# Ledger of designs, part 6: VHH binders against RCC1 domain-containing protein 1 (RCCD1)

Target 1, 376 residues: RCC1 domain-containing protein 1 (RCCD1), of Homo sapiens (Human) (a6ned2)
Amino acid sequence: MAEERPGAWFGFGFCGFGQELGSGRGRQVHSPSPLRAGVDICRVSASWSYTAFVTRGGRLELSGSASGAAGRCKDAWASEGLLAVLRAGPGPEALLQVWAAESALRGEPLWAQNVVPEAEGEDDPAGEAQAGRLPLLPCARAYVSPRAPFYRPLAPELRARQLELGAEHALLLDAAGQVFSWGGGRHGQLGHGTLEAELEPRLLEALQGLVMAEVAAGGWHSVCVSETGDIYIWGWNESGQLALPTRNLAEDGETVAREATELNEDGSQVKRTGGAEDGAPAPFIAVQPFPALLDLPMGSDAVKASCGSRHTAVVTRTGELYTWGWGKYGQLGHEDTTSLDRPRRVEYFVDKQLQVKAVTCGPWNTYVYAVEKGKS

## First folded at step 11 (VHH; from m1 with R27F)

Design t6
Fold by ESMFold2 at other seeds, look of step 17:
Structure t6 (fold): chain B 376 residues (1-376), chain A 124 residues (1-124)
Amino acid sequence: as target 1 above (376 residues)
Amino acid sequence: EVKLVESGGGLVQPGGSLRLSCAASGFTFSDYAMGWYRQTPGKQRDLVADISSSGSTKYGDSVKGRFTISRDNTKNTVYLQMNSLKPEDTAVYYCAADFSDYRLPWTSDEYDYWGQGTQVTVSS
């Protein structure tokens, strides 16, 4: 009699092209709204103007500036101009398709290729030990780029487990928990202490000796989470997406300035604006080119992270969701459009006695999967 | 500190022309989208024109074909050339700057930074 779906998806933030964020009304949603009741969604991949939803039954559905549906979908990854879809083929290989977003799965894809799986054992326990999700391919030997060539090989020695693309950069997590970055670096998003671009994957030496469990790439910032629950964050901070003091909030007296300097000054540049409330210069950080350790309130341990263009979301081991950064379209989920340079818990889930299990951010919005407390 | 300073406004007869300028400082100009918005008292600001960091332009429907936005990254300045002015173009014109990877199709969005505005009056 009871619904078999153990939880629900929620959305908040920008939806100005009719993306499903609950009711889909207006152009922005400021607090979490439940998505389609009774639908067993297992993947949400959001671009700025449209969102791709994949169900456990293999249905892909698009919402927003693009519409359409397809079957036999294993995974999907949405970018503003391109949609990548991994589909079951007639044989054991999967079919990777790249579509122009405006075509909405109609006609011919821009490009398609059969992809080979990594050499899997037939007796693996549950198939859970697979390579990461798109844009990383199941074989872990390549990833999908939003620009041609769409198929980008990766050296097998990297042993990629997860790959995330920001607007101008890439983050790769390997099987040993090491992090590599490459691409544009003008905002410090590569984490090497410089603003230079990198054409090839480069190991983040600042994280040596630590084992990372998750990576997330924003528009121009980067996050990773260690196996022990620590958050490391770097890149651009003009909107507070690093949870470090910002120019605007420092000038208004609203920023959290516990210390203007991180535990170690690791090459980040602390700048000062022309007046604090007490007559001292108000410190702020515009760019953090090395990974900085970030503590959540009450010392909570992180387990998952996701980034939009200019905001950050983190799930804790106890199922709480924290957000910070740019909030102009309600993408922080705090019932307002305030930007924050500090982590703030999204109270909706606590008030509803929900445990957050997953988060995925589009550029200007946030999607969250949550279950009732006390359920597995 | 971020500053956006508009200039070039004034009184002009219908059919005339004006050129607005907005000098920017306190940020890396070439990384920002720039825009012009206008507002009459008691109304929301409406998009007049914007120009992306890469030079792509967009215009409000009522000014398309009459106004031209341009930017000079060496002078950190954005311009609005206004031709064939009409009385309904009378408003305060604001310069705006935003570091965004996307441009909204409507005129009601807000940019990160705004200037103080310059008055344009079209009257005979």
Scores: ipSAE 0.098, ipTM 0.499, lowest interface PAE 3.7, mean pLDDT 83
Fold by ESMFold2, look of step 17:
Structure t6 (fold): chain B 376 residues (1-376), chain A 124 residues (1-124)
Amino acid sequence: as target 1 above (376 residues)
Amino acid sequence: EVKLVESGGGLVQPGGSLRLSCAASGFTFSDYAMGWYRQTPGKQRDLVADISSSGSTKYGDSVKGRFTISRDNTKNTVYLQMNSLKPEDTAVYYCAADFSDYRLPWTSDEYDYWGQGTQVTVSS
């Protein structure tokens, strides 16, 4: 039997609908808590009221306001009103299903379509199918939307590698490491320096010349991580989810302005001091419409990011987890309900000698995969 | 000035139906989540139903299958259709609006705007 590095999934934050494979008791978890079936899980997709777990054997299991299970599942993506499921079919095609969340996996889906995975034997014989990256479809020519029409084509020229959906916007990472955004922009979440919506994918000129490796989209904010480990973050900051000074978290009348490094549209850097101008008692940044460079404590390099509605989580190259933003349900994992406008390391994993390898945020909770140190 | 105005409350016998309306003004209605909450005097408001800006719905456990929330963005109005009413449904019903993409049913302090309420009484 093949050896597998020992690891487990952990969850924290809001669980008031019984999210996790367990009882429906309790409303919040303030410290990382091991999931009962976490060793076999290879994908977690969380919504506000339920979480979808996909196992290595292709089982899909729901926890929370929805319950149920299905087999032959390659991937799942949970949103508040809809669950998307990608199933292996008997032929070369995969089956995409969209379910109403309340009755997911019971009866008939709302919508279903066979999709053809990208041909891999001709161009990338060692590569895996893109099926594990919902909402981006395996053909890389379309994605699943939580709003009808559920199947949304993408221009072939985009060469999409990753797509993340926030509450009102989309981020697309292409094969060259460029980032595109579109959708609602009223909170600065598109990163173009305006608050205007974009109907079509628009290249983030401010990131030109940088090669991005990861994107994440939250309620009304956006994150990307470069291949060298730098974090760029933009959008709404009323809850500190950008790790920039907030009105509620800044000290009144005594606050020293904090500096953010902002990218111009051409990718050059400019420093921006927190936003108090005429008559304001404290510096703060409510909206950041251009990407801002974010430094982690100790200068750590990032490799993964995930966003909830009002919080952000980042995994470093050495396996640390940092969180910040709105924390009133314990979704930051610091054993309290404190909100933060600065990155803070989640000490649980360090204390347990664990390396964090993956993070996925639901709107108000956080799920983390971590492995024991010393396996090398 | 933001205003939420509820209407459609009244006295009804058990098993009856009512339709509540909430007319909204002073904000871009289509950008807000809308909800209905109810309150017995001296107690915290309880979630009845919620509808997101994108149209996704959630219901409190005690009203699932009996109540339906809907919205009409052309009239800036949210509705609550209440069927199979029970005496336990007696309360003041409030319309609420919030720019957050999600609401927690256990705290009302996160809601941006509230209406004045409309009384619903279910009694023989």
Scores: ipSAE 0.007, ipTM 0.311, lowest interface PAE 10.1, mean pLDDT 81
Fold by ESMFold2 at other seeds, look of step 11:
Structure t6 (fold): chain B 376 residues (1-376), chain A 124 residues (1-124)
Amino acid sequence: as target 1 above (376 residues)
Amino acid sequence: EVKLVESGGGLVQPGGSLRLSCAASGFTFSDYAMGWYRQTPGKQRDLVADISSSGSTKYGDSVKGRFTISRDNTKNTVYLQMNSLKPEDTAVYYCAADFSDYRLPWTSDEYDYWGQGTQVTVSS
């Protein structure tokens, strides 16, 4: 593990506010481009108009509609109007700050609070706290919200390991690999088979018996990855972000005569077009309110996922990157602006003999960490 | 089913005015940016005007100062007031919608939904 190969961050997709995405010229980047060389970035958190970069040395830099820097930063999490920053203090406690994004880290934060760092065995009986990055706090007893109240306590019995926020909902992965969701559900993004909102964390019973290793929340869709590499995905699919058939791709003919709506046994809405090849309506899915199993091409196993507003990215165990969904800013990384309702490998990394190790999506862009493949 | 229905087109003399309307259904109108584009035969669609979900507006260079876009979220309708019309404004005008908490309208290829169009003809 101490023999890590050299790596770099790459970016692609929307950059119309001057966000650093490789060259950074124009409004969009359609192919992965390396970020500034010589910067040891350990966290990227992107919003629509700006991106926060944290280095291993604790430097935070903002790029895009906000431009600023700060030191002693352990973590950062960007939303469009608010930036959450976890700062190291001189003592053992960390300082959680919430900034107006446009302030560029000047003046005073909107809100700040000292937070308990990861404690030896206090929050996890196994003696090792497994807290994810922001928005989950290091103690795993709270998370930061982009809306007041900014500090949101979590019941200790949840034993949170990871927490991700979509535009209107939250996903929580606990220490046992169970998934909880809450918040808005109007696009099926909570995964409970209804479109009802949930005020409190609710267990995804459809996933019971499975051990999940990763969660990701998009604008209005949700993803989790099991420890064996299976992908479960649910929520809104009007742009193909679930890799399930959409109306545009389910129709092979030039004309669409009509639509019909029906429900599957899992509560998903299935629509059909009148242009099917055999005269039968071609099925498509606009909303998937229960987790659906998704197979990657070539039977690849997934290890990490990230979601933007209307796209999804997945890293495989062998270091490949697959993307799908809305692609009109080039955020899928395929050298075009094509949207997809099926997974497609980003060939840039394969062509450059790079292994993808991490992916982080902003709403309309994608950031990727990749390392050189080892040689014999 | 998403529907965008344009109306208000017609024949008008140079210097005249028209007001286009686009009635929307099948989606949460207030969450979407709305736009007007126009197309003449054999040419690409050009941006005329757009308005974000929050009400911010953008205009094509050839229509700035003459056209005004507005929206009424209670009626799920977007409008285009066209004043001082010129013969070069003759085109089919299309209403378009895209999800835009993030101010999407950069090109016509970025919109999710399109209407069927309404003809505007400026001639004597």
Scores: ipSAE 0.005, ipTM 0.258, lowest interface PAE 10.9, mean pLDDT 81

Design t6
Fold by ESMFold2 at other seeds, look of step 13:
Structure t6 (fold): chain B 376 residues (1-376), chain A 124 residues (1-124)
Amino acid sequence: as target 1 above (376 residues)
Amino acid sequence: EVKLVESGGGLVQPGGSLRLSCAASGFTFSDYAMGWYRQTPGKQRDLVADISSSGSTKYGDSVKGRFTISRDNTKNTVYLQMNSLKPEDTAVYYCAADFSDYRLPWTSDEYDYWGQGTQVTVSS
C-alpha cells in the first residue's frame, strides 16, 4: 500500500491550441497548476501547438492541436512538424516511428524503422551504459531529426550521453562531459565565438577542461550545467533569455526589484549596472557567441536546465525552480506576464513546500515535475 | 511592397461552405508561414488556421474538422476551405504571413504582414 502520493506535474504558459497545461481554459496559464492528477507520467515533450505525455505503463497521449493515443510507447519527442515515438516491438527490437504532426498517430507514419534495442555491451561492454532520451536514440549511435533523413548517425567516438535540438541547432553532451554543437549559428547559439553555421558536431573549446552534466537548447540559445552546478549560457538575448542585460529592458530604465543578489563583485561575466542612479548608460547584450557564466541568486547550484523559444528554466540541487526570459504568455510562472533578464525563483513551489525534480519547456510554456519536500 | 489580398467572403446560410483566398506578393512566399485569423467587433483576433512553410497545419479548436487551410506556392496563394459554417463563424477573416524561422505563436501583433480582411457572414 502506498503511504504517500506520487509526485505531480504542473504546467504554465501558452495553451492556445488546447494543450493541457494545468486546469486553465484560456490561452494562457500564469501560475503553476497541477495537471493529470493520478497519472504516472514519465515523459513530457512539448512543441508549439501540442504536448506528448508518456506514462510509465507505456501509454502515449497527445494534447492540443494533435490528439490521439498509442500503447507500448517507451519514449516520445515532439516538435512542431514532427512527432517521434519509440515503441516496444513484439521481439527484442524497438520500433522508431516518425509522424507528421498534423496526422500524428492516425494512419501511417512518415517513416518507421526497427532500431537496435538498448543493448548490453554494444557501446560499453563493461557496463550498462544508457543513452539519453529522444531525440537521442537508446543506442547513442544516432538521433532523430525533424527533417529528412530522420535517422541521423553519430560518430561512435562521440560517445553521446545527451542530445538536445533547438530551433536551428543541436547540442550534444558526451560521456566525458564535453559539449558539441552544430547547425545554425547566426544568433551565436553554437558558442564558438562566431556566427557561422557548422554542418558537423564541433567541440566547444571554451568549455574544454570542464565537466558538463546537462545541456539544453532553445529557439536560438543554449545552456549547459557543469557537474559542480555552474551555468554556462550563450546565444540570442533579445528577450532576456540569457539572463544578461537586454536592450529593451535596459533602455526603458526599468529597475524592477533589486532584491536579486546576482551582482558578482569578482567581475564575473554577468554584467549589471548599479541601477539608474549610477549615472552611466546601462549596457546590453543582444547576442552572446561565447559561453557566459551565470550565477543564480543565493549562489544556488544548478542541476537541470530546459529552454523554450525565448525563455530558460533551471532546477537547483535543493529543488528550486528559476526562470527568465520572455514571459508574455506566463511561461515564467510568476503570476504575471513580465519578461525578465535575470533569474527569478518560481515562488509557487516554495509556497507549496514542493521540491522540483524536472522541468521541460515547450517553445512558449513550461512543464514541471515536483514532489513534496522530504521525498527523493 | 508586400501585399496580402483576401477574397471569397460573403453571406452564407448555416451549414454552407465558403472558400477564402489570400493572394500574396512582395516576398518569397515559400519561405513564410501563413495564417488565417478572425475577429468580431469588440473582441480580440482569434486563430483560425496556420500553415507552415513546409505545409504543416494547425487549427483553432472551434474549427477543427470543419476548416482546411492549404497553400499553393506556384500561385503565391493560401486558402481556407470553410465547411459546415455556423453563425458563430461570422467575422472578418484576416490573412497573415510570418517568417517561419522565428515565429511567435498566436500574438497577431507579431506577424510580419497582414491583409485588410474579408467579411464572412453566416445567417439563417
Scores: ipSAE 0.000, ipTM 0.243, lowest interface PAE 11.9, mean pLDDT 81
Fold by ESMFold2, fold request of step 16:
Structure t6 (fold): chain B 376 residues (1-376), chain A 124 residues (1-124)
Amino acid sequence: as target 1 above (376 residues)
Amino acid sequence: EVKLVESGGGLVQPGGSLRLSCAASGFTFSDYAMGWYRQTPGKQRDLVADISSSGSTKYGDSVKGRFTISRDNTKNTVYLQMNSLKPEDTAVYYCAADFSDYRLPWTSDEYDYWGQGTQVTVSS
């Protein structure tokens, strides 16, 4: 008999518009709770006020401020103003539809286009890489933007494998494991050592020589995970979403993260709390414009990451989930609404003997796929 | 260090006017929603008004039409113009700031930063 068993999705955080998030009564859920039992969900895409669920059988269902369902759906990507849906066509082509979120799946889409399947190179070293999910199109030659023009071409030489959109920026992971960023940079979320915007994809030189396996874009911060399980993180840290010292914890004398992480003063906006140098206040980091290496507790290896507006979630090789950052609505899954500037394991899954396999964050919430542990 | 400093409170006769100011420092003011809350002894804080980073406003039911919130991003200051004051407007008024990526349709007591408050007293 196989050791793995069917899994379930769990949710926690903000659900004030009725979006399903486990025990989705009320406006927020502080502990992981199972959702949609018995449904074989293959994609969860969450916006602030609604969530899209796609099943392996091709059913799309919306929950929250938007409602409705559709069939023949291969993928969906939710943003607050727009829903992108990739539907099967009669032949090998697929139909990309872009809907205004307030009237999603009702009436006519804002825009629709037939798209071709992923183009594969004969010598592609990542030829078995996961087919790009929206917003990256199956051809890997374009992506969906939440603002017109909705279809955005990508240079073919980029060989995109994954693309993630933050509130003002984009991250692209190519087939060779290189990372590019572009868009707004005023919180250091592009990772180039400046706060300047970039109109075109720009390679992250600080990561050269490393092979990245995963990228995640938050509201104004960025994360990537290397093939060897190392986490690199940069951008805005006012809520602790980088797991670097924050103003609030620095005022309480917390300095643990500073000693573990040497920071470049030229590239980071390191500041001190208080006024006098007597009893020198602990430093804190508001913005980190270069990738910073982050160690998980006990040296755990990361394999997946996802970001909300101001929080970060990471899955380890052994199936643990760590979260940190803004927690006001319970989106960290620690049974409270406390924000954290250090990684903390979500104990629910350990207590229930579950292995976390996937995580996806909405702006103020978190969705997790987990399976029962096999017996030793 | 984040600071929100209220000013402009005081004693006013019924029917009079006051203008409250809140000077902010220690964060990027233009990124934050700003709000005014008030509290009478023994009561919970109530929303008086808030204004988003883009300038959208919301008012509590008891002050709508009499109070006006505004902001000046050049001066990092939010204002509350209070007209036609009533004795029930007597309270400590607090300035608050919250990062405004989304606006809740209901009031929240979970703003990121709070001032120390300024007393407003409406009495003959």
Scores: ipSAE 0.299, ipTM 0.644, lowest interface PAE 2.5, mean pLDDT 84
Fold by ESMFold2 at other seeds, look of step 14:
Structure t6 (fold): chain B 376 residues (1-376), chain A 124 residues (1-124)
Amino acid sequence: as target 1 above (376 residues)
Amino acid sequence: EVKLVESGGGLVQPGGSLRLSCAASGFTFSDYAMGWYRQTPGKQRDLVADISSSGSTKYGDSVKGRFTISRDNTKNTVYLQMNSLKPEDTAVYYCAADFSDYRLPWTSDEYDYWGQGTQVTVSS
């Protein structure tokens, strides 16, 4: 009875190894381009040089520096050196495999283990439901790591619902909507107000009392979205990936800059450079070690987020896509290679009368699922 | 403030040697790839050498076997040892820094920070 709109995946950004978003622009794509080979894709997991696509029929296909396929695939998670694959077995258990990425699924995996599948009670489409659950395992009691040991247990008390890995850190969203972080913290990506690393999951105290619905981990920054549509963001901002003023985007063309070395109330370091019109240094934030509230233009509510190495993408409740941060390969989708320290709507989807439903970023690119707005 | 200061340039005769240094500050040096580029007037900067945060090196074709890049993370300094210098090596040499999680297999000028340059002149 409900109208199922046809949808498609789009890609933009870096594709210098022949990833499926290369549509005649050489090594990069600056405007969203539909993915022709993946009309029934339910999972996209992108690394820097290759992308893994999982179809609803259980086919896994690799595009880019690695080119291979496998069947009976429930989920995949790509990192540059390692590809994790969750495959259906003949019995009730699933098989978690870790492959060397360059093997392209040929030969034997580096490691494999049977795991308990999650309870299945509905058939959610990839575009209407949250895509993928790796690196969190279906039992929610462990996750897969790109470094041995590949199987990492989680304390049962965490009751994990979502887990995302950045380059040096992890974010965990629990069943109550609380957020935990651990790993490297030298860029403030853990959100505890310090730059110290954490060996074990640590609750973000600043977010207590709020119910988070989504987390996303970038290379060295972190994002979460509350159930009411608010965005909280922290970590590294050298490329504007936090949508906070940056040194290189705050300058007005002066040849020399000065910096101030003071801290904000939330522990972030406020810095100043030349280029303000009144002659005073313009403020900027290089690192934000504590969650900062971010407003989208027009006050739009966020529902989904994803991060690349140095860029951020957010989907709104009404189906707009906003991107910001590092853009030098077109991964922001604005038909240019400009980096931004403020959210900017990707106009392609508005111009094409498309409603964005999901976003998944690779390190230097962006993949988006969108449907027609109900009019043909 | 991010600052890259080159030194060690000068005038040398063909066949001579020179060692460039680049002192870096304002970022966590061990996390950054560092590079040396050179430029003659009216042309784009060309890769001379780069070195990743892990120590992997890459060289431009015209300098292979003659130049060596190295880094000292305890001194926040990257070096370029230039041997067997030729008149064609005359250029302004720039130090560059980039926080990149990946290094392209082809020549790239996508570095985030650049120094002011130091002149190297090879002339008889």
Scores: ipSAE 0.368, ipTM 0.635, lowest interface PAE 1.8, mean pLDDT 84

